VH-VL binders against Putative metal-binding protein TM_0123. Designs and how they scored, part 35

Target 1, 252 residues: Putative metal-binding protein TM_0123, of Thermotoga maritima (q9wxx7)
Amino acid sequence: NFGKTIVTTINPYYLIVSQLLGDTASVKLLVPPGANPHLFSLKPSDAKTLEEADLIVANGLGLEPYLEKYREKTVFVSDFIPALLLIDDNPHIWLDPFFLKYYIVPGLYQVLIEKFPEKQSEIKQKAEEIVSGLDTVIRDSFKALLPYTGKTVVMAHPSFTYFFKEFGLELITLSSGHEHSTSFSTIKEILRKKEQIVALFREPQQPAEILSSLEKELRMKSFVLDPLGVNGEKTIVELLRKNLSVIQEALK
Below, E stands for the ipSAE of ESMFold2; O stands for the ipSAE of OpenDDE; V2 stands for 0.75 times the mean of E and O plus 0.25 times the DockQ between their complexes.

## First folded at step 25 (VH-VL; framework fv_guselkumab)

Design CC3 (from AA3 with light chain A99T; at its last look DockQ between E and O 0.10; V2 from the best seeds 0.00; counts 0 for: pae O 2.04 > 2, placed apart)
Fold by ESMFold2, look of step 25:
Structure CC3 (fold): chain C 252 residues (1-252), chain A 120 residues (1-120), chain B 111 residues (1-111)
Amino acid sequence: as target 1 above (252 residues)
Amino acid sequence: EVQLVQSGAEVKKPGESLKISCKGSGYSFTNYWIGWVRQMPGKGLEWMGIIDPDDSFTRYSPSFQGQVTISADKSISTAYLQWSSLKASDTAMYYCARLGEYSYDYFDYWGQGTLVTVSS
Amino acid sequence: QSVLTQPPSVSGAPGQRVTISCTGSHSNIGAGYDVHWYQQLPGTAPKLLIYGNSKRPSGVPDRFSGSKSGTSASLAITGLQSEDEADYYCGTWDLRLLTYVFGGGTKLTVL
């Protein structure tokens, strides 16, 4: 490699940057995919890894408060997204295949060719490969989800908010304090709409029983959507396709 | 000024029924949910349940489901907590509390409490 | 045991700083739900002290502050005064139980 080290904070960016660079640089992952990045705290070895990095690729939107002192070498992927398209308290931009295609992959491409100008054509080819895969995810997601336009899904954590919004599903998220609804009002809405709810989702980063009471009240099992790739997925497209497969299984 | 005014202390015998009240004033009563909290003598706060007074939608803590009834009459801005058959173990202070706006799940105003004593 | 664990008691001298912890789990504080604090002075109803982890209602002095980290929250009281002697409760939503929960309460004694 060129003797440079790129540190990515979460696995989705590790997958993208690794795919773009191949063996051009050392790419490291800070937060393991099974860990909850909202609860992550640095160990001394993590601080050393960040100090030694030539570039840090981070999400932004409040996901990495520990990066304040490393700002000079950090690229925040959220800066690539037009502000109008963001919901200001939801950092889960990497699960939107349109954001990936139009903003994230192109933005990372541009940052990386500035670091590795001799590899520009190779990085461009890899970026085009990712975008081609994202096109198939977008087409297959429209096909799978079009019959459910206007139906409701419930999510324990709002990780797939951008995804479901893009494909025309209504969503109810079980999150505190930021959507002008109390938790009591949210449960009331869910119970009133139970015949319109087509799926219920949780994440591997949460306790397995997190939705047990709601499953009982709705008489509906929950399925696991994986925002971070705990099963050894090798590319961002593979991660998205596995999640789409789970969504298709959950829809009856 | 927002106020929650509860009915007065009650002395009852086991087996008797009881309905205590919580009247809201100084705000739009149907825009805010009303919760009920038990505090046994010398003990902490126990969440009992809550009602949306606009349509009487209720939720109960599992410990209190089937033990009490929470209701409301929005025409007189009043929420109620009632027992069909009191037990000595129901002796406690009972508070009503208003659920605040904006998705924070906090109780911003509390009633003064109603002491219920159940003894022979 | 309470879903939210608080120390049963804490004490401090006038003018000092004291903290009260509230330890939850991945189904409540760790699921992203905000922590609220209530003060109950002797012989009185509870009142809201802190909401949204750290926000103070009007009339609550700034020597009361709240914070949360991970699955736990903390209430701090600086410039401790004798009138702060009270019981303090944390509260939050629990997603697994689909209900509101209070901590077991902490009795603050001002020495």
Scores: ipSAE 0.746, ipTM 0.896, lowest interface PAE 0.9, mean pLDDT 91
Fold by OpenDDE, look of step 25:
Structure CC3 (fold): chain C 252 residues (1-252), chain A 120 residues (1-120), chain B 111 residues (1-111)
Amino acid sequence: as target 1 above (252 residues)
Amino acid sequence: EVQLVQSGAEVKKPGESLKISCKGSGYSFTNYWIGWVRQMPGKGLEWMGIIDPDDSFTRYSPSFQGQVTISADKSISTAYLQWSSLKASDTAMYYCARLGEYSYDYFDYWGQGTLVTVSS
Amino acid sequence: QSVLTQPPSVSGAPGQRVTISCTGSHSNIGAGYDVHWYQQLPGTAPKLLIYGNSKRPSGVPDRFSGSKSGTSASLAITGLQSEDEADYYCGTWDLRLLTYVFGGGTKLTVL
């Protein structure tokens, strides 16, 4: 490789950048897939990693408050997306295949070919492969979710806000942060829309009990969506596919 | 001034039906939910249920589900609590109360109460 | 039994400080829901005394205060007066029941 080190903050971007660059550079993941990015604190070793990085690929939208010191060599993926499309500064942009296709992958492509002009052709090819995969995900997602247009999904965390919105569903989240408590206002809303709720979801890091009351009330089983790829997914497309599969199962 | 005015005391026999009322004034009636609370003689407060007068969405306490019906007529800013068949055990004071703003789950204004006496 | 547990009675002399506890669980107070307090004078309807754990509606003297910690809440009355003799109820939402719940009530006697 070119002796360069690129650090990605979260696993989805690690998957993308690694696929784009291959052996062109060393790519390191900062936040392990099983860890909560929102609660991540830098260890001294992490700080060293960031200091030694030639480029840091981060999400933005407040997900990485610890990167202020490293801002000069940091690319925030959120900057690739028009602000108008962002919702309440929700950081979970990597779960929207449209964002990935139209903004994130192209943006990263531009950044990386500038840094590695000698590898432009290879990076381009990989970018096209990713986009091709995303197209299939988009297609299959539309097919799967079209019958549920206008319906409501409930999940503990707003990680799939952009995803469900893109495909015509409303997402109600139990909490905006990482607390496990749910406001009764939210519960009232859920109860009001009880007949429109078609699925319940939580994330792997969240306890199953977080949805137990709603499962009982709605007589529904909850399912687990994985926003970060904790099960060894090798590509961003694979991650999205796995989640889509879970969504499809939930909607049966 | 916000006020909840309830209908007068009722004396009934077991098996009879009853509908008591709670009229709100001094505020936008449809912007606030109305709850009903039972207080048996010498006992504590029991939450029965609530209604959103705007669309008549209702939720009951499990203890009162199927036992009573809560309704509202927003055209006259009135909420109702009714029984299809009263029991002696229904003898109690019944209060209506306004639930605060949607995000605030407390009862900020209360009716004066309606005493219901059921005896043979 | 009530979902929220209160002592059946408390008493104090004029000028004293009294506290009324309200013990809940992880499904209500411990779940982060605010606790509210209601005062019911003899022969009258309940009145909101404290909302949002510690906030006083207009007209409520500052000698009434509320607090919340863990799965419990507390109402404190300082400078106890004869007119404070009443029943006091805590209330909150319960996630498990998805209903509002009241404590069993506490009768406060001013000696």
Scores: ipSAE 0.242, ipTM 0.699, lowest interface PAE 2.0, mean pLDDT 93
ESMFold2 (binder alone), look of step 25: mean pLDDT 93; pTM 0.948

Design CC4 (from AA3 with heavy chain I50L; at its last look DockQ between E and O 0.13; V2 from the best seeds 0.00; counts 0 for: placed apart)
Fold by OpenDDE, look of step 25:
Structure CC4 (fold): chain C 252 residues (1-252), chain A 120 residues (1-120), chain B 111 residues (1-111)
Amino acid sequence: as target 1 above (252 residues)
Amino acid sequence: EVQLVQSGAEVKKPGESLKISCKGSGYSFTNYWIGWVRQMPGKGLEWMGLIDPDDSFTRYSPSFQGQVTISADKSISTAYLQWSSLKASDTAMYYCARLGEYSYDYFDYWGQGTLVTVSS
Amino acid sequence: QSVLTQPPSVSGAPGQRVTISCTGSHSNIGAGYDVHWYQQLPGTAPKLLIYGNSKRPSGVPDRFSGSKSGTSASLAITGLQSEDEADYYCGTWDLRLLAYVFGGGTKLTVL
């Protein structure tokens, strides 16, 4: 490789950057897939990793408050997305295949070809492959979710807000943060919309009990969506497809 | 001034039906939920359920589910609690109360109470 | 049995400080729901005394205060007065029941 080190903050971007660059540069993941990015604190070794990095690929939108010191060599993926498309300060942009296709992958492509102009053709090819995969995900997602347009899904965490919105579903989340407490106002809303609720989801790091009361009340089973790829997914497309598969199962 | 005015005391026999009322005034009736609370003689407060007068959404306590019916007529700013068949054990004071703002689950205003006596 | 546990009775002399505990569980107080307190004078309807764990509605003296910690809440009354003799109830939402719940009530006697 070119002796460069790229650090990605979360696994989805590790998957993308690794696929784009191959062996062009060393790509390192900062937050392990099993860890919660929102609760991540830098260890001394992490700080060293960031200090030695030639480029840091981060999410933005407040997901990485620890990167202020490294801002000059940090690319925030969220900056690739028009602000008007963002919902509040929800950082989970990597789960929207449209964001990936139209903004994130192209943005990363531009950044990386500037850094590695000698590998422009290879990076371009990989970018096209990713986009091609995303197209299939988008197609299949539309097909799967079209019958449920206007319906509501409930999730413990707002990680799939952009995804469900993109495909015409409403997402109600139990909490905006990472606390396990559920606002009764939210519960009231859920109960009001109980006839419109078609699925319940949680994330792998969340306890199953977080949805137990709602499962009982709604007589529904919850399913697990993985926003980060904790099961060894090798590509961002694979991650999205696995989640889509779970969504499809939930909607049966 | 926010007020909840309840209907008068009732004396009934077992098996009879009953509908008591709670009229709100001094505020937008549809903007606040109304709850009903039972207090048996010499006992504590028991939440029975609540209703959103705007769309008549109701939620009951598990203990009162199927035992009573809560309804509302927003045109006259009135909530109702009714029984299809009273029991002696229904003898109690019944309060209506306004639930505070949507995000705050407390009862900020209370009716004066309706005493229901059921005896043979 | 009430979902929220209160002592059946407390007593104090005028001018003293008394506290009323409200013990819940992880499905209510411990779940992060706010605790509210109601005062019921003899022969009257309940009145909101404390809301949002520690907030006082207008007209409620500052000698009434509320707090919450863990799965429990507490109502404190300082400078106890004869007119404080009443029943006090805590209340909150319960996630398991998806319902509002009251404590069993505490009768406060001013000696």
Scores: ipSAE 0.384, ipTM 0.732, lowest interface PAE 1.8, mean pLDDT 93
Fold by ESMFold2, look of step 25:
Structure CC4 (fold): chain C 252 residues (1-252), chain A 120 residues (1-120), chain B 111 residues (1-111)
Amino acid sequence: as target 1 above (252 residues)
Amino acid sequence: EVQLVQSGAEVKKPGESLKISCKGSGYSFTNYWIGWVRQMPGKGLEWMGLIDPDDSFTRYSPSFQGQVTISADKSISTAYLQWSSLKASDTAMYYCARLGEYSYDYFDYWGQGTLVTVSS
Amino acid sequence: QSVLTQPPSVSGAPGQRVTISCTGSHSNIGAGYDVHWYQQLPGTAPKLLIYGNSKRPSGVPDRFSGSKSGTSASLAITGLQSEDEADYYCGTWDLRLLAYVFGGGTKLTVL
């Protein structure tokens, strides 16, 4: 590598930046994929890692409040997304394959070729490979989800809000402070719409029993969608494809 | 002026039935849910359940499911907590409380409490 | 055992600052649900003190403040006054239980 260090805050950006750069630079991950980035607090060793970074790649949208001190060397990926496309400042932009294709991968490509101009053609080739994989994910997601247009899924955490909206499913979410309804009214809505609910999802970063009471009331088992890649996925496309496979299994 | 006014103290024997009330005034009664909270002597607050007075949708704490009935009569802006057969362990202060603004899940206004004493 | 853990008591002298902790889990505070605080003066009904982690209703003095971090929340009272002597409860939603839960309560003594 060129002796530069790039720190990524969450695993999806670690995967993308590592794919784009190959051996060009040292790429590090701050928040392990099994940890909850909403609850993350810096340790002294984390602060040292950030201080030594040549570039920090972060999500934005409130996910990294600890980065104010490091702003001049930080790129916030949310700045690549047109504000009109954001839903309630929901930070989970990296799970939308259209955002990845049209904004995130191109934006990171631009930042990285400015940092490594001698590697522009190699980075461009890698970006094209990612986009080609994303095209396949988009096509396969449409095929898998088209029969369920207008049906409802329930998630414990609003991580796949952008994804399900892109593919025509309604989403009811149970956590986060961004809902317009009380938790009680949300449970009432879920029970009233029971026949329209086709799947129930939780995440690896949550307790395994987080939905146990709701599973009993709906007579429905939950499946695990992984926003961060806890199973050793090597690319962002692999992460998205794993999640699509879980969604397909849940819809059977 | 939002107020929740509860019925008066009760002294009962085990096995007797009881229905206590909570009347809301100063607001649109059917726009807000009403919860019930128990406080046993010398103890803390325990959420028992709540009701949407508009359509009588109810939820109970797992600890109280099947132990009490929560109901409402929206024509007189009143919520109820009732027992079919009281036990000595039901001796407590009972509060009604109004569920506040959406998205926060908090109780913004509270009744004065109804003391229920069940002699054994 | 309460789902939300509070110290059973705290104390402070007039004019001092005290804090009251509320420790939850990944199924409530850690799932992103807001923490609310209720004050119960001796012999009276509970009263909403703080909602939405840090917001004060009308009529609550600004010496009461709340915060949330991780799976825990904290109520701070500055400029302590004798009328602050009360029991204080945190409350939040718990997703695993599909229930509202209160902390066990904290008795504040003004010395």
Scores: ipSAE 0.753, ipTM 0.897, lowest interface PAE 1.0, mean pLDDT 92
ESMFold2 (binder alone), look of step 25: mean pLDDT 93; pTM 0.954

## First folded at step 26 (VH-VL; framework fv_guselkumab)

Design DD1 (from AA3 with light chain A31H; at its last read DockQ between E and O 0.15; V2 from the best seeds 0.00; counts 0 for: placed apart)
Fold by ESMFold2, look of step 26:
Parts: sequence; structure tokens; C-alpha cells
Structure DD1 (fold): chain C 252 residues (1-252), chain A 120 residues (1-120), chain B 111 residues (1-111)
Amino acid sequence: as target 1 above (252 residues)
Amino acid sequence: EVQLVQSGAEVKKPGESLKISCKGSGYSFTNYWIGWVRQMPGKGLEWMGIIDPDDSFTRYSPSFQGQVTISADKSISTAYLQWSSLKASDTAMYYCARLGEYSYDYFDYWGQGTLVTVSS
Amino acid sequence: QSVLTQPPSVSGAPGQRVTISCTGSHSNIGHGYDVHWYQQLPGTAPKLLIYGNSKRPSGVPDRFSGSKSGTSASLAITGLQSEDEADYYCGTWDLRLLAYVFGGGTKLTVL
């Protein structure tokens, strides 16, 4: 390779950057896919990894507060997204296939060809492969989800907010009630509209029984949506397709 | 100012029924949920349940589901905690508490408490 | 057994700093729910002391502060005074139980 090291903070960007670069550079992942990136704290070995990096690819939107020391070598992917399209400061932009196609992959392409200008043709080819796969995800998602337009899904964490909004589903999240509602009011809303609720989701980073009481009250099984790719997914497209398959199963 | 005034202490025998009250004043009663908290002698606080007095929607702690009834009469700004058949183990202090601002899941104002003693 | 674990007692001399821990799990504090603190002076009802992890209601001295990290929260009291002698409870929402939960309480003794 060229002897350069690219550090990515979360697995979705590890997958994208690895596909774009192939063997052009060493690509490392800081936050393991099973760990909660919102709670991540640096170990001394992590600090060494960041110090040795030639480029750090990070999400932004508050996900990596520990990167302040390293700003000069950091690219924040959220800077590629037009601010008008963001929902509050929800950081889960990498799960929106339109953001990936129109902003994230093109933005990373531009950053990487500036770092590796002699590899522009190879990186462009890989970017086109990713975008082609994203086109299939978008078409398949519309086809699968159109019948459920206006229905409600419940998630323990708001990771798929952008995804469900793009495909016409409402999302209720089970998080702190800052400026929205109390946990009591959220449960009241869920119980009052239970016939509108078509699926219940949790994440691999959460305890397996996190929704056990709500499952019992709604008489619904929860399914696992994976925002980070804990099951050995090799590409971002594979991650999105596995999540779509889980959503389709839950909606049956 | 905001006040929650509870009914007076009660001395009862096992098997008797009891309904204790919590009257809210100094605020719009139906805009805030009312929770009930038990404190057994020398012990800590236990959340029992909560009511939205606007429409009487209730939630109970799993430990108290089926053991008590929480209700409200919004026309007189009053919430209630009720037993159909008291046990000696119900001997405790009972507090009502108002759920704070429409976020944050905290109890901002508390009643003075109602001591319930159940003995033969 | 309390879902939120607090030390049963802490003590400190006047003017000193003490901390009271509140240890939860990934179904409550670790899921991101805010931690609130209540003070119960002897023979009185509980009173809200800290809400939203670190916010003080009006009338609570700034020597009381709260913080949250991971699955735990902490109440700090500086400039300890004899009137701070009380029981202290943390409280939060637990998603697995769909219930509000209190810690077991901590008796603060001012020496």
C-alpha cells in the first residue's frame, strides 16, 4: 500500500472507505461494531492509533467529542450533508441510502482522491460500484415499504430516523423525553395507537431483553435492526440490505 | 404556590378498605401527572404508579399492579390511592408527587405524606 | 433489591466534599435516561434536588451538583453543612421494566 493509515471511527465508514481504497492504504476501525459509539471513551491504545493516523474519517454531529485534539486531520462526514436535510442533531446519517448516494460516498470520494490523486480512477470505479448497489437498495426499499406508508414503528433508539422518514413510515423512539415528552407520555401514546404500530425494533448494542415488557404489553415480538454491522457485513450495501430484510420480516 | 395536600393518617385493620387523597392547588391540575410513592418504615422510596388526571390514564409499577387502584377526580383537583383489602405489610408512609415539566421524568412537588398503619 | 444501587451511607466533616453514587444498568441510565436526585430531611417528605442529571431547581444551593457517565450517576455536595444531613435518592426511568425506579437511598451523616 502507500504506507498511509486511515482511521474510521465507526464500522459503516470503515466499510465504505475500505471498499473505496482496496489495498491503497491501511484502514482501521476505532469503535468496534458491538460497542455503543455514543458512550465510547478512548483507551491509551486508541489515542496512539489516532496519533499515528494520516486521516481520520468521523461522523460528526456530536458522535466523537474525543476528536477535538485531532481536528486538523479529521473529516466529519456530516459536513457533506446539507443542513436543511438533518433532523435535529440526529447523527445516524449513514443509514439513509439517499444520503449515502448523493452526499456521503461522493464526499468521501473527493477527500480520498485529494489524499491519493494517483488512484483517482480506481477509487472512482469503487465509488460507482457502491452507488450502483445503493440504487438497488433504494428501489427495493420503496417497493417493500410503500404498502406501509403512514404506519408507525417503535424503536428503542432513534438510529433509523432518516431511513423510515425517507420511506414514509412514522417512528416513535424510547429515549429521554427532552423537549418532546416524558417516558410516561410516550408509553401512553404507544398504547393509544397500538393498532397503528406495525413493528418494534431494538439494536445489538442493547441488552437482548430491553423491550421485554413492551413486547408483552403490545403482544408484539421485537426485531433487531443493526446500525453498525455486527454480523461480519463486508459492505455498506450488505448492511442496508440485511436491515431491509429484517424490516420486511417484522412487517409481515 | 404549587401544593399537594394529602389526607390524614390512617389506622386500619387487615382486610379493611382504604382510600387516601392528594389535592393539588396553585397550578392547572389536569396539566400534570400525579405519581404515588410508598416508603415502608425505615426503608427507601418505591414508585407505585402514576395517573394523567386529564383522562385518568394510569400506569402501575409491576410490583403494585393489581394491589392498589390509582384514580383522580379532576373536578376537585384530587388524586386517590385505594386498597380494597389492606394487609399488615401495607403499613407505610405514602406520598403523592407531581410529574414535572413535559420532559425529564422527575417529580417536582411532593405531598406531605399519609401514614397508614395496618395492625390487628 | 434496588435496580439503582447507592451506598447505604456516606459521611463527611463540615466544609468537606462528599459524593454519592448511583449505579444502574443499560436498561436505565445506560440507555440515556436522565437521573434525578431527591433529598429527604429527617421526618419530612422528599424534595427535588437535581433533575436532568445536573440541573438545579430554584432554591437549591450550587454546592449540590450532579453528573452522569456510562451506566452511573453521581451527586456531589461541597461545603458540607449540618443541614445537609439527610437521605438522598436517585431516580430514573427503566425501559425494560417500563417503570420509574429509585435507588435504595444513601444516609449522609455530617460529622
Scores: ipSAE 0.806, ipTM 0.915, lowest interface PAE 0.8, mean pLDDT 92
Fold by OpenDDE, fold request of step 27:
Structure DD1 (fold): chain C 252 residues (1-252), chain A 120 residues (1-120), chain B 111 residues (1-111)
Amino acid sequence: as target 1 above (252 residues)
Amino acid sequence: EVQLVQSGAEVKKPGESLKISCKGSGYSFTNYWIGWVRQMPGKGLEWMGIIDPDDSFTRYSPSFQGQVTISADKSISTAYLQWSSLKASDTAMYYCARLGEYSYDYFDYWGQGTLVTVSS
Amino acid sequence: QSVLTQPPSVSGAPGQRVTISCTGSHSNIGHGYDVHWYQQLPGTAPKLLIYGNSKRPSGVPDRFSGSKSGTSASLAITGLQSEDEADYYCGTWDLRLLAYVFGGGTKLTVL
């Protein structure tokens, strides 16, 4: 251990950075898996953690408005991704295995080997392992979702927007993040596309009954996708795999 | 000037049918949804339902589903709320309201209300 | 009972600050849906007072302000005036019900 502390804002990046660094540095998670990062506010203890951090790995895209004070020591993962690939201000980039493979993991690799040049070989090895895992996720996701190309999924939150888009599906979200549609319009759209809706999802922190009315109207059971890993996932690949498994189950 | 003008007060008996109206003016009628809100005497506001006048797409509150019918005639910029069989419990003030332009659901303009009294 | 919970009544003297709470759940306010406020003067139709949690329509004085946090929203009225005596309702979209919902309303009395 080089006596350095890396703070990651959300669990997916904790998983990645931890895997890349191993025991090279102390890695701390700021927003616990059970908490909503969109609603997260710094406690004094959190502020202290950030102040003491040698490096902060954050998402960007407005997910961490509280990091303005710490910007100089913060790496925003979103900066690794070409802007033209981003959809509006949707911050959920870590759920796209392509983003992870081509931009996020490589970007973090570069940042970390600069901080820990003595561990470049080890970090490289770990990065390659992650990418290898992501390749399998990409492959299996394509295989699983190919038959549903052009179909629509509905989710209570836009966390999987990039994911579904990448694999040829449309995601309609039931959230306040849409600048151009009322809730009524969204419902209208859903009902119009009722026949092409193939799955309905919520997130773990949302109450089980949150989609109850929609389930009834669509005659569809909702499933739970976990954008952050609340069940103790050990790697980012595991997190993606678990969600893929749920998606596959939902599509049956 | 945006205005929603509702039909006049109604006095009815239980079992009678009723159709009240809400006429929009001062804006493009088909570009805005029209909602209906009930307010029983001395009580709060209750959202009943809403209609897109453009294609007559309609949604109802679960509490009012099957109890009323919302419709619209875009040719005369008018929305309607109707009962097939009134009950005494339908006695209330009924407001129509326009859904606002903001991407979030709010009602920016309201009709003056239609008082419906149902009594034997 | 209303999906959104408001105190049935609040009161204040002229010039004072009063707040009206609107408590929702994870299916509405907590889901991130914006809260809107309506003012209903005695014997009149409701009027939009606040939209988008904190935005004021034209004509609404800056004495009125709205905020939202977690599963709750709040309407604050500063410099309370006699003409502020009215019923106030919060409203928002509820995902569980797929419906617009109002609070139970709060009667504001100016003492």
Scores: ipSAE 0.871, ipTM 0.951, lowest interface PAE 0.5, mean pLDDT 95
ESMFold2 (binder alone), look of step 26: mean pLDDT 93; pTM 0.954
OpenDDE, look of step 26: ipSAE 0.208; ipTM 0.692
ESMFold2, fold request of step 27: ipSAE 0.800, 0.786, 0.780; ipTM 0.913, 0.906, 0.905
ESMFold2 (binder alone), fold request of step 27: mean pLDDT 93, 93, 93; pTM 0.952, 0.953, 0.952
OpenDDE, fold request of step 27: ipSAE 0.213, 0.841; ipTM 0.687, 0.940
ESMFold2, last read: ipSAE 0.797, 0.792, 0.782; ipTM 0.910, 0.905, 0.908
ESMFold2 (binder alone), last read: mean pLDDT 93, 93, 93; pTM 0.953, 0.951, 0.952
OpenDDE, last read: ipSAE 0.258, 0.239, 0.317; ipTM 0.699, 0.700, 0.717

